# VHH binders against q84jc2, part 248

Target 1, 232 residues: q84jc2
Amino acid sequence: MSKMRNLVEEKFLEFYESWVIQLELYLHQLLIAHNNNTMSETELRHLISKLTTHHKAYYTAKWAAIREDVLAFFGSVWLNPLENACSWLTGWKPSMVFRMVDRLRKSRVVLVEAQVKKLEELRVKTKFDEQKIEREMERYQVAMADRKMVELARLGCHVGGESVMVVEAAVRGLSMGLEKMVKAADCVRLKTLKGILDILTPPQCVEFLAAAATFQVQLRRWGNRRHYVTHS
Below, E stands for the ipSAE of ESMFold2; O stands for the ipSAE of OpenDDE; V2 stands for 0.75 times the mean of E and O plus 0.25 times the DockQ between their complexes.

## First folded at step 15 (VHH)

Design lh60 (framework vhh_8fcz_2)
Fold by ESMFold2-Fast, scan of step 15:
Structure lh60 (fold): chain B 232 residues (1-232), chain A 126 residues (1-126)
Amino acid sequence: as target 1 above (232 residues)
Amino acid sequence: QVQLVESGGGLVQPGGSLRLSCAASGFTFSNHAMSWVRQPPGKGLEWVSGISGSGGQTTYADSVEGRFTIIRDNDKKMVYLQMTSLKTEDTAVYYCARFPYSELWEYLTSGSFDYEGQGTQVTVSS
């Protein structure tokens, strides 16, 4: 198990480092596009498509990895401590993106009333979906402290192979439960992202994606710098 | 003091090739992704291509994909843009650019992008 877990962790670490570097390159493209009023709708939509494809690639790789070892995503080795501290169920908290939209709205983005209404409806739905998942996580944590789980832990102290098999089956069941919850959280993330992009105009989408990418890149850099040690 | 000096532009016929060069100084070159950005006549700034600090990853605008290649030499502190199959639409002033992390929010919120270099003119005309 430990060998398989290490291989999954190393493979995803390599993927994630490459994925973040590519996100930074796309961010530079978004920043330039944001300040270019001569781009056609077709050109803007193609750039937005590159970013949505990039995010989909992340979830495709993540879901493949969690099928092998979901626990790798709790306290991920490819994230610095600050990124891990800001994580909600192995990723960004879906409702946080509405704070980004609100901040952009105050500085540059001009939203029409119909967009504001649709964004508020989406925010309420996203909050509801978050709360549902939080209740499921609470039930999972309570189940870990259940009498039956305590008995299984005691069985793990026995010398017999049958005790090992029973404990392994229980751990497998727990991992499957976590995988289901992580995928549910990721589905809320993807639905929220798609919903926002469907409501916003192409120029507003570019600004939103640029803000999101800027936050992600900067959070990673701030966390890495806090642990920076000079050897000169 | 950060300096970026572009060169290699000129007049070329459609279908021709040019290699642009950018000499960088005043910062740890290998730690920064670098981009090529252009401004065609009567248009705003267009992002052309980007390369990671290590050179291991590259990205291209759709309009130049398959025709342009971005490369870097970290020992010489140079970034290059190899342009092939040039089109009249590629006519622009080309700038070498970096996006320091401390200025990402400034670029997003100020709505302006200022280059350290004067750029290099590429004209594609028959």
Scores: ipSAE 0.654, ipTM 0.875, lowest interface PAE 1.6, mean pLDDT 84

Design lh7 (framework vhh_8fcz_2; at its last look DockQ between E and O 0.61; V2 from the best seeds 0.67)
Fold by ESMFold2, look of step 16:
Structure lh7 (fold): chain B 232 residues (1-232), chain A 126 residues (1-126)
Amino acid sequence: as target 1 above (232 residues)
Amino acid sequence: QVQLVESGGGLVQPGGSLRLSCAASGFTFSDHAMSWVRQPPGKGLEWVSGISGSGGQTTYADSVEGRFTIIRDNDKKMVYLQMTSLKTEDTAVYYCARFPYSELWEYLTKGEFDYEGQGTQVTVSS
């Protein structure tokens, strides 16, 4: 029941399981660091660099895999159903990140006015870029629904409903467009992450990275359970 | 009840070696990543090393990489920290730690680390 679908999916499943386990170990480090007021700025920046390098490694692997099979990243076998349900164009939705920053501001992180202004500017830019990608995806979906694709979908319904093979054939010729849009979304994610880390101080970056990793780990753990548990 | 019992600390000279042990009970040991953390004199709590639930992945703080090795034995429910080339700055109380997934948000918002064991003292001096 948990069988692999193809070699790209099999290889990325192995990579992702290792990658998320490593993220959990970095989370332990972050959880200790966020209360250690004797850490130097150099030590904090090294920890932040480990996390940014870890995220960059994910995208490096993802972009290589997408070149081989972009469809593997829509409904991924290495993610549980909750994780897949939370995906926006094969990853976390960029605007969601600012909700985590807002939560931290209300409890642990005190921002000066200059930081608040820069974060609001970044939030607006991120939402604008996000909406631009959503409009582009809508146009792409319309192109997929042209007469040729509508005909293929109709044949799938008549022969046995919506078969995976018919859907794959309908989209296969447009894979380059999907790859371009996924990379554009990933660029927004990376620019947003970099922008936040550039605005925050090193201790604040540790708080932010800890919250982000906690959310990702919680999605994985909650989605793997029989029933969901939430902590506040 | 969850318990972590650290042992194996002691007084050693610089360049020496020690092996710390942590006996775990009261939870499903193999489901949890485990860490060693330490409290040096006059400093905040410092993360030292971590190991995945299966033992297949490890990470180390920059200050100990190449000198310390974290090991686990899931059959015996043990975590170890093999320390070599010890330095005076390694002097600390060492704790074995886990971070239960159900308590992560509370830990982040409250800002306290709940020690589950009493720790073991390592003193490196000549």
Scores: ipSAE 0.598, ipTM 0.858, lowest interface PAE 1.7, mean pLDDT 82
Fold by OpenDDE, look of step 16:
Structure lh7 (fold): chain B 232 residues (1-232), chain A 126 residues (1-126)
Amino acid sequence: as target 1 above (232 residues)
Amino acid sequence: QVQLVESGGGLVQPGGSLRLSCAASGFTFSDHAMSWVRQPPGKGLEWVSGISGSGGQTTYADSVEGRFTIIRDNDKKMVYLQMTSLKTEDTAVYYCARFPYSELWEYLTKGEFDYEGQGTQVTVSS
């Protein structure tokens, strides 16, 4: 059965498909930059800036869409089941990126002691922030059987006239809390990403971003193959 | 077996034009974004241009923006690079690349990557 999509879902689906395609093209640049490390620091920083701008564009679009329908992001029809399964509060889990950094360290990336310490500090902070958000989400989920939700359920039995307005108001109220949590999560993501990029050298940033983009693109491709999902 | 065969290179004067071609086989062509990269004499690989699988999106290095155009024909499994207003600094061996996804992590960790083509020489000289 095909899931009915609302306008927000359709628009964001189109946006995201285009955004991921562009990410793949940036990935090619990152991979070449990584290969011989012949680019100047200025060139590397420019490339990094392009990627960061690209990521910022995603969140700009996301937050605009969330204002319209945050619930759309808890289904995320633009993601395949594998991508959805790996999602934490409508996106990647911030603490995951430290695993990527660790893997890079075991390969070609050499971090100085000062960088290692800073990364560890950032890891701890990121975990703390994640936990804080998770606790809020848990609280919200436990509170679902409140008066507002009961009223929504009751009104759902008869749709028409004034009842529609009441239901809409109830949904807005419920969505407000979710929107706050999603934005908080996104802030942690952005803060974590910025933190990592601030700690790493430009060449290391390129390696990190390449790894992250590779993972994202491959995860999508793996999921599409496994679940027979086609995307543009 | 994956094969990429580049052609169209040659000697040209500054300000001249060349059109490079890449014939691809051995993989689902439309599922892969393709790039042109180049290796100038005595230098490392440099990314030049990329095009999405469908051909709907393209990107260019700053150094070639406005002068080069990347195009693909998925029916023919071809990628093209139209080069105009060529400069001496464009002199390089040009390769087309698909960056196989299954090998990207190994590439990132081991630093070895095979573009799978022999490349085509472009020489811009007066």
Scores: ipSAE 0.783, ipTM 0.917, lowest interface PAE 0.6, mean pLDDT 89
Fold by ESMFold2-Fast, scan of step 15:
Structure lh7 (fold): chain B 232 residues (1-232), chain A 126 residues (1-126)
Amino acid sequence: as target 1 above (232 residues)
Amino acid sequence: QVQLVESGGGLVQPGGSLRLSCAASGFTFSDHAMSWVRQPPGKGLEWVSGISGSGGQTTYADSVEGRFTIIRDNDKKMVYLQMTSLKTEDTAVYYCARFPYSELWEYLTKGEFDYEGQGTQVTVSS
């Protein structure tokens, strides 16, 4: 299992490094587009589609990887400690994106009243979905301390073949439970992103995606700098 | 001081080819993604192509995909844009741009272009 876990972690590390580099290239394109008032709606929608596809590629790769080793996504080796500290169930907290929208609203994004109402409805639903996931995580943690798990832990050291198989089955069950929970959290993330993009106009979508990618790139850079002293 | 110097522009017929060059100085070149950006007459800046710091990843605007190739030489601190099958719609001033890590929020809010070079004119005309 150790060999398989190392391979999964190394493979996803290579994927993630590449994915973040591509995000930076798309971010540069978003920044240029954001400052160009002569782009057509069709051109803006194509750019938005590139970012949407890029995020979908991340979740496709992530869901394949968590099938093999979901625990790799808790305290991930491809994330710095700052990125890990900001994680909520292996990724960004869905309601965080409404803070990004609020920041943009005060500087450049002029939202009409109908958009404000729809965003507020989405915000309430997103927070409700987050609370459901948090309750599921609490139930999962309680189940870890359940009598059966305590008894299995007593047997966990070098017991004969049948008991070893029972422990392995229990560990697989725990991993499957975490996979389901992580996937549920990712579904809330994707629904929240789609919901925001559906409410916003194409220029507003470009600005929102640029701000979100800027935050992600900056957080990674700040966290990396904290652990690596810059040498002249 | 950060400097970006573009060259290689000129007049070319539709279907022709040109190679643009960008010479960079004043920063750790291999640590920065680089892009080519263009401004057609009477329009704003359009992103054309980007390349990662290592050169391992590239991306292109849909309008130039399959016709343009972005390349870099980190030893020489150069970025190139190889343009083929040129169209009249490719007529623009071409700039190279450094990814603005230190000023991302400033760039997002004010559109400051301290990362763009002086530019090189490409004219595609019969």
Scores: ipSAE 0.684, ipTM 0.885, lowest interface PAE 1.5, mean pLDDT 85
ESMFold2 (binder alone), look of step 16: mean pLDDT 84; pTM 0.864

Design lh8 (framework vhh_8fcz_2)
Fold by ESMFold2-Fast, scan of step 15:
Structure lh8 (fold): chain B 232 residues (1-232), chain A 126 residues (1-126)
Amino acid sequence: as target 1 above (232 residues)
Amino acid sequence: QVQLVESGGGLVQPGGSLRLSCAASGFTFSDHAMSWVRQPPGKGLEWVSGISGSGGQTTYADSVEGRFTIIRDNDKKMVYLQMTSLKTEDTAVYYCARFPYSELWEYLEAGYFDYEGQGTQVTVSS
């Protein structure tokens, strides 16, 4: 068990480190593009597509990994303590990206009223979907403490083939439930990102993606610096 | 004390090759991803290529992919851009760029980017 868990963690650590480095390289491209009014709509769409593909690659790798060991994504070894503290169901909280949109709205992004209305509708829908998943997580946690689960935990204290198999089956069931909830949360993340990108113009998409990537890269850097100061 | 010095530009015919160099000083070079950016005549800044701090990962603008190669030598504190099959559209001033983590928000909020170096002129003409 321990060996299998460590293998999933090691493989995803290697993937994630590479993925974040690539995100930083894309961020540099986004920052340069943000300041270039001579780029065609086609060129901007290609850049936006690169970021979309990059995020899809992350979820493809993540969903493969959680099928093997979903618990690796709760308190992940490839994330620093600050990143883990900011996690909501193994990733960023979808409603957080509207704070990035609000910042851009107050700065350089000229949003027309039709866009503001659609973004507000999307914000409400995203918050509703978050609350639905939070209720499902609460139900999951309550189910863990029901009479049957308590009895299975009790049986796990006894050495014997039958009790070991019953406990193992229960743990597999719990992992499947967590996998379903993590995938549901990731679907809300992807729908929220796609919704924002569909509402924004290509230059606004570049600004939004730059803001989101800046936050992610800086959060990682701040957490890594803090970790070295406090633990090294 | 942070300084980036670009060199290697010049006049070359279409289909030719050039190697640009960037000498870095005043910071821990291997901790920073580096990029090449360019400004063609009458256009804004265009991102060309990027390389991770270790040199293990690279990325390229679609317009240069397969023609340009970015490499770095951390011991010498150098970044290079090897350009092949040059086109007239590659004519630009080329800048070596570093994006310090402490200033990422400033770059985004300011809506403009200032260079640390003077750049190096590449002219592709017959």
Scores: ipSAE 0.555, ipTM 0.836, lowest interface PAE 2.2, mean pLDDT 84

Design lh9 (framework vhh_8fcz_2)
Fold by ESMFold2-Fast, scan of step 15:
Order: structure tokens, then C-alpha cells, then sequence
Structure lh9 (fold): chain B 232 residues (1-232), chain A 125 residues (1-125)
């Protein structure tokens, strides 16, 4: 394994641990705000802005890291096995956030009919974009298998130095294609998140962000337990 | 049994200082982020400040940023809130809180598990 790969993984591990700790602190603030009917719209908008800035910081750091080593994001060392098992193209599956939206339908601050229609339109659009990415992923996997087989056949007879150069070229090609797909998936994530926040009122945004952050923090806590207790 | 015991409140004049303490027991203290939350007379609970399990990260409400400092001592299982430049608007019962980890949706029905009895802070002339 290259030293470059290890450095990217170490730096992003350090970043991600700090980032998720900060998310937990913001979650505490969101939970208190959600249960407080006396906060002004300005105060709620400021809190929502802190969360959106925090998520933007994640994608800024991620895109810098995948430019250096996108393969670090497939089977990430900063995620536990449960988090990795729940991952879709290096992150959350965009359509799954509508499960958090469904929580709002049972909330004290009920969604109006116009919001329900816009959220359903966004859900359909998100699902369409998601399926398009899935088709591209399938085509890429087929192309990777073809390239890998041809390259492995060529490498079988080469001496050390020449084999290293060919492997490096093949890995660069694979990495560039994966980087493009990961960025496309992240764009769907960001468009979906922004779309939901644009449709919701500030109190509904706080509840939505609290639900999403609760799920993320809880999933990490469950995965970090020494062993699992399951009931069927 | 999880227990949080707040202390250090009192009567102070505007511009004064107080240090609140929270003694924790019944859970692995260093594994949990901790928050200070307050309830002013006639208002709901307001989040004041949070600190990560290690103490390496802190966050503050805009109304207290630059005036309050949250710190923790994991060996003593203590959380502190250092309050300076106190204002009449800081008058409230202050509670120490930890994040609940039992149920995904339970967190949305109440802010935190194991808020203690609180400690009264009164800022008046």
C-alpha cells in the first residue's frame, strides 16, 4: 500500500472524528430548540445555518480527500462496520432522508398540503437521480472488470518495474472514474438536503435536522458497541 | 442509576461571575457529551453550552458566546460552567444534561435523559 493512501486515511479519520463529535454537540442544541416554543425565527434560522455550514464543511473536506485517494472512501477506516454496511456510494442513500421527513407528518407543527406536494415531487426527483447513478455504477463495475482482466493478463509476463507502471496507470483510471461517480452521488445528496430545507419552515427544519443527526449518531453508537444484542 | 447533581448557583449583581458545577455518576462519563441547559422564568428550556466527551470540543449559544466557558474533569466526573459578565437575562434554573442513547425517536420527545434538580442563578441589582 502507498504511503500517500495511509496519510489521506489518517488525515480524514482525524477530521471525521472531530466532525461527528461537533455534530453530536449541534444535535443537543437542535433537541433543546425543538422542544422550545419561544425561539424567534431569526434564532432558528441561525441554528439551521450552523448545521448547513457543518455539512458543507464535510463535503469540502471529502472532495479534497477523494481527489487524493477515492479508494479510501470504499470501506472507510473512520466508519465502523455497521456504518459501512449502511453506506451507498460512500455516504447516505439520498432517498432515505424522506424517512426523517415522514416523522414531521406526526409532529406538533403539521406540514401543509402545499409542502406535502413539494416534498413528494422532490422525493420522486431524488429517486430518479439515485437510479440514474445506480445504472452508471453498474456500467462502471462492468468496465472495471473488463479493464482489470486485460491489465492482469498483460501484467502476468512483465518484470517488476514495468508491472508497477502499468498497475499505477490502471489504478489512476479506476480512481478518476470512481471520483466522478462519488461526486455525482454527493451532488444528489446536497440537492436533496437543500430541497427539503427550502420547503420546510424553520421549526420543521430544526426537527428534520434533529431526526437526521439522531439517526447518524445512534447508528455510530450501535456500531461501536463491543457486541450486539438482537431480538427476533 | 444515572445521577446528575448541579451546584454553584446564587444571587449576583449584573456584571458579576459564578461557577456552576455538575457531579455525574452511574454511567461512563468520558463516553458522553454533556450540555448546560437553562430555564428562565416563564420560558422553555434554552440550550446554553455543550462539551465533547474528551473535552476537546465546545459549542456555545450566541447569547453566551465570549462570556461563558464550559469545561470538564473526567477524572472527577465533573462538568463546570464558568459564567462572567452576567446579565439579568441570564436569570434561570441551570441544568446539567447528557444525550439519551436508548431509542432513535425517544430523543425527539424529550431533550435529554437525567437532567438533575438544577441550580438557581439570579442576576439582579
Amino acid sequence: as target 1 above (232 residues)
Amino acid sequence: QVQLVESGGGLVQPGGSLRLSCAASGFTFSDHAMSWVRQPPGKGLEWVSGISGSGGQTTYADSVEGRFTIIRDNDKKMVYLQMTSLKTEDTAVYYCARFPYSELWEYLTGPFDYEGQGTQVTVSS
Scores: ipSAE 0.529, ipTM 0.809, lowest interface PAE 2.1, mean pLDDT 82

Design na1 (framework vhh_7aqx_2)
Fold by OpenDDE, second read of step 16:
Order: C-alpha cells, then structure tokens, then sequence
Structure na1 (fold): chain B 232 residues (1-232), chain A 125 residues (1-125)
C-alpha cells in the first residue's frame, strides 16, 4: 500500500527527516529557554532567529521541490496519514495557529491590549487570505474538470504514441496551477508566522514556537504509532 | 506602479458621519483584501476593519463595530470606510492597506503589501 516514490519524493523525504530531527533539537532548546527565566533577551532572540531560519529553510527546500514535482506534495509520502489528513494545501492551515495562541493565553501567557488587537487584525487577514486561496482553488478545480481533466480522460481512452506528449503537456499545465496555489498558501503561512512573532515578546515567541513544535512532533509521533508508517 | 490614495477625511462634529475612500491602481483590485487602520498622535497604529476580496466578509475592531462599515467597488478600484456616530476618540490619521499572498520575501518583510499615505480625520466635541 506504500506509494511508489519518485526522485523528488526521495530527496525531500531525506531532507524532511533531517529537518524534523533538527526541529526536535530546537524544541528541546525552546523548552529549556522557556523554563529558564535567567536567559537574556538577546539569547532568546537568537534562539527565535534559529527557529525562523529553520522554517525558512523548509519552505526554500519545498519550493525548490515543487518546481520539479508539485504533485509529490499532494499525498506526501514523508508524512503519515494523520499528518496528511490535517494538511491544508500541503501544509498547516494558517488560521489554526491562532487557536494555539489562544490556548497559550488561557494557560499563562499574558498579552497586553495592544497585542490582542494586533493579533485580531492578523487573524482577520489570515482568514481573508485563506478564503482567497480557497476561492482560487475552487476556480482551479472547476477549470480542471471542464478542460484538463476531460482532456486527460479522453486521451486515456485513445492511448497512442502521440497521446503521451499531449498528456504530459496537460499534466504540466495542471501542475503549474497547483504550484501557484501551494505557493500562495505557503505565503499565508509565512506571513502569519511572521506576524505572530512580530506581535509577541521574545519570551512569548519562545513559548509559541515551543508549542507549535511540540504539536508538530507529537502529531507525527502519534500518527506513526497509529498507522505503523515508515518513511525510510 | 502601485498606488493607494485615501480621501474624504476632514473635520466633523461628534455624532456626525464621514466617508473615506481608498482609490487604488497598479494591481488587480479584485484579488486583494483591504483594510483600514488609524493612528492617533502618540498611539500605535490600530486596526479599524477589513473587507475580503469578494466583499462577502467584513470584520471590525470592537471600538468601531456597529458604527463603521467597509465596502468595496471593484468597478472603481475603490473601497470605502463609512463612519457614523463619530466620537472624539476616532480622531486619527486613517490609512488604507491592501493584502495578497503573492511573494514570500516581500510578504515576510512588509506584512501588508501596500499602504496609503493616510488621511486626517478630526472629530470635534
């Protein structure tokens, strides 16, 4: 039942495994920092910078990979079924991070009024951006169904040498559209992450990043245990 | 060249109404969500409200909810802030902004894609 992996999938799988390992290391550092009230603001900012750089590296690698094969990220073989099920356009849904912030607030994070207001405006922005992307996806899907998919289906009934090239061209066209959508979604993710980190204080950023990393790591662990998924 | 230009600001009595306009050019108007912000002297810039790309959704700060309304006219590349029941505390420079998830680097650095220059709104008692 395992998906056949192509070169892009194999390469990204290797990257992602390494990336997750590093994330776990950073998570450990975040937790230490969170529990250590003696850490200076400079040190905290440095740690935050490491995490932001780490996340940027992920999207850099992702975008390089999707240029080659964006379809690899729809049903990612490096993710377990649970992780994939929780994915919105090949990643986390941007608006969900606000729920995480809310949970932090309910625990021990105290936000000043100015922060709350800024977070609210960011939430609104994120929501609208998501809606925009979803609209575009809907348009894309309609277009696919009306043109490309019909064409592909038609060609599937008349398999011949000339048909292969036409099919490839059609698939390329579809892939290009998907790549655009994925990039748009990633932009919203990055904007949201940046926005949150700009609003929060360094200690709050550390706590937020720790929570985010924890959630990601636990989701992966739980999913792997539940589904017996191996990615190597 | 991308441009956002606010208009309609001015002096108004408390309880009065004012309508701000933000006229845009240089980008596909229908693809963007739009927001209004305001900044009073000595205060941080604060969110006033936003309207989605379709115009089907709006959201407002609690301080203006029920009094302010945002709308858009895609044919005119313009969106609006209708301000009713104005209060002295509404006095500020009002800014319009446009937002679209296009390029990672630009978005990461800017927050919002484009900003207007602002228009002064003064509400007298």
Amino acid sequence: as target 1 above (232 residues)
Amino acid sequence: QVQLQESGGGLVQAGGSLRLSCTTSGFTFSDYAFSWFRQAPGEEREFVGAISWSGGSTDYADSVKGRFTISRDNAKNTFYLQMNSLKTEDTAVYYCAADSPDEVQAIWEEGYDYWGQGTQVTVSS
Scores: ipSAE 0.073, ipTM 0.497, lowest interface PAE 2.5, mean pLDDT 86
Fold by ESMFold2-Fast, scan of step 15:
Structure na1 (fold): chain B 232 residues (1-232), chain A 125 residues (1-125)
Amino acid sequence: as target 1 above (232 residues)
Amino acid sequence: QVQLQESGGGLVQAGGSLRLSCTTSGFTFSDYAFSWFRQAPGEEREFVGAISWSGGSTDYADSVKGRFTISRDNAKNTFYLQMNSLKTEDTAVYYCAADSPDEVQAIWEEGYDYWGQGTQVTVSS
């Protein structure tokens, strides 16, 4: 059926639209920097800093929003259906960014063996943290189903007295648990992004961030136009 | 300038109770959420409990739920962990932590903005 937008959804939609527009502007700057060998290391580091600040601003806004209504991030109204279909715990799957890192290894930008080793160590750690979150979510879903079952049974049997407060307590517990899981997943995302940027040189960081931003922007455009995507 | 100080630890027998306190200074207490963590020798630091910035919500690890209670007192710039029905497996160094209003920056820098020095809790059989 139709879904009405609540205040959290409306405010985050406004934020997200502006955030994506700014991401596209940063992507343009990243592509210019990648094609311009005259930029200094200081200039490249400044551009990389703008992108990291931009991504951190997203998580700051997201965490403020999930504190109010975490369920808004499951089937988000500011994302098109393709973007929603590609989400893992309300965002990108951390291990997926290493596919973009693999592209760097096959590009004309030279990754030294020491960087390749550190990136592989980070990949293993990221996958381990990702799997830990997935196990926690599985345990939470089992516990959530048991609690919800009991509370729904109580609501069905008792429509007066304390039933409203009991249901509100159960819903609060459910929301807090989901918020914890979403924040845990976002922590893995933030640490993975920082880890990659700490290993790469400034020109390699620019290429990586450009690849990531390009994918995000193109996925949104594909979903908005409802075009067929061909897999080889 | 910024300080977190734990107190209230010690030796207790199984089934006993302890109340841990964390006194803070150097920031606006009411703007922060607070948590307790613990670490036993040879193990990683684990979450125990948390209280929101408003004090309106709390969260606990399954192992302590129903036995431990977290609370805060904004007037005293202090938050607490009331530990009841203590078990030998609760033996650990307990740490208090404050989440900055910019939690994302704290995570980017690998965790909570502020940690205390820890207080030892030993539960004898």
Scores: ipSAE 0.148, ipTM 0.584, lowest interface PAE 4.3, mean pLDDT 81

Design na10 (framework vhh_7aqx_2)
Fold by OpenDDE, second read of step 16:
Structure na10 (fold): chain B 232 residues (1-232), chain A 124 residues (1-124)
Amino acid sequence: as target 1 above (232 residues)
Amino acid sequence: QVQLQESGGGLVQAGGSLRLSCTTSGFTFSDYAFSWFRQAPGEEREFVGAISWSGGSTDYADSVKGRFTISRDNAKNTFYLQMNSLKTEDTAVYYCAASEYGEIDMWSEDYDYWGQGTQVTVSS
């Protein structure tokens, strides 16, 4: 079953396809850097900065889009079902990145005690922030059920004209709340990412970013193969 | 019952310093992030600064960065706003707020509890 796409979906789909292509290019650079011990710290920092900027660009675009239609991101048409299934409030779950950090620790990456402590602190913070957002989302959902959904259901029984406008207004109200939740989640994502990158050395950052990008790209590929979805 | 109570407000001359305190009760102090907001007459409430639940991070509005400092004392269930180099535009009612297991958040809607506010007036 094909989902009809609205303008926001179409625009963001186009953006995301391009963004992913660029991510793959950066991934290639990250892998080269990771395997090349001759790169200077300055070069590594530059590469890290490029990736950071790239991610910031994504959220800039996302936040612009969600102002128009946050609902487009709940069932993102630019993602395959696997990617969507792995999403937490329209994106990656912040606490999951620590699994990647753990993987690094089990590899050739050696973290000093100070780094380990800071990472653990960040992990704890991230987890609690996630839980807080989840509680807020739950409260929001309950509130919707108690008020807005009942209103929408009632209005839905009267199709046409003014009723449609009222329903749309109600949906917009709900969307504003969802937008806040999504932004809150994204803030946790960004803070978590920044926190990790601030703790790690440039070489470690490169490895971490490579792992993260790899996971993202592979998840997309796996999902596309599994569900016969073709994206860029 | 949860309570947040601001103190330390008052009249001060421009260039002066003031230290606000927010004393809390009714919840586990160490589990909360804390923030300061302020509201001038006729203006919207604005973020001043915050300190994370762990105390490991702080952030400030650009307008107060370098002049204001937030700290917490878990043993006293109190957190503070040290205000230095005060300006007339810093005149406002200052509110303290708390968020469970929170990080720095500049949006007032995301805080769980609020104080009643304390007036800070900076004269020229």
Scores: ipSAE 0.022, ipTM 0.381, lowest interface PAE 5.4, mean pLDDT 87
Fold by ESMFold2-Fast, scan of step 15:
Structure na10 (fold): chain B 232 residues (1-232), chain A 124 residues (1-124)
Amino acid sequence: as target 1 above (232 residues)
Amino acid sequence: QVQLQESGGGLVQAGGSLRLSCTTSGFTFSDYAFSWFRQAPGEEREFVGAISWSGGSTDYADSVKGRFTISRDNAKNTFYLQMNSLKTEDTAVYYCAASEYGEIDMWSEDYDYWGQGTQVTVSS
């Protein structure tokens, strides 16, 4: 139907564009810190704190927006088509960040055995939480095809008045279910990020965050070059 | 060949102002984010301030916030650090740095570029 942006989409697009510009600025600082061993541990911890605060700000804004319109986050207008293609339940797939962790294992910075063990335990737990959400999404999709819902949808197409009210109530219920699942997925994302940062040393945290931010910024630039979207 | 060159350093009295410039060559200026760092004798290099590729975002160390302003002039391939209300503890060698957003190979040691440094001395 309508491809016009609503107020929630317009507001979050403005927020997201500013948020990405700030992420690029933090990426610059992370890259400098990663390549310069003269920065103190206090400076590195401060930089890591800026990044975690920045990510928390994103989820604060996102959760406010999905309370108003969760469907805006499925096929988001503030993301280019490549970014949208790489999304899992409105964001990054939690287990995929362990590919960035794997680069730390291949880096000049050696992870000690205790860290490797804790990261593997976290990876398994993250995958389990991820699969639990995927099963819930599957149940949600199956429920959409329930006989009663299908009949309600057919009724709403042909009869006005009372039928419209019943369909609207059903749609509100579906939106509330999606909101809960999106928040659950975001909680797994935040737990995974916190878990990784708690296991890594400050220099390793900087390298990890730089890798993650580089991927996010690169993905956006690749998509913008190949799938350039102009908004007049 | 990528080059960054600082200018504007020198001796200034406490409470005074000084503007540092970093002139760049060898790359597309608008594709880079820029920062200033400083290093006092016997201390580690510390972050001072940064400006995004678009100029739409800036970040500062808490010690200089409200006193220092970073800006960029894409037409002149130059970025600046305006230092106001200078304190003796601001005495350091100031370095400008640049990194490209986006096209970054973290395993390459040449994704960031540095100037040679300029001395700032704040007298009591």
Scores: ipSAE 0.123, ipTM 0.633, lowest interface PAE 6.3, mean pLDDT 82

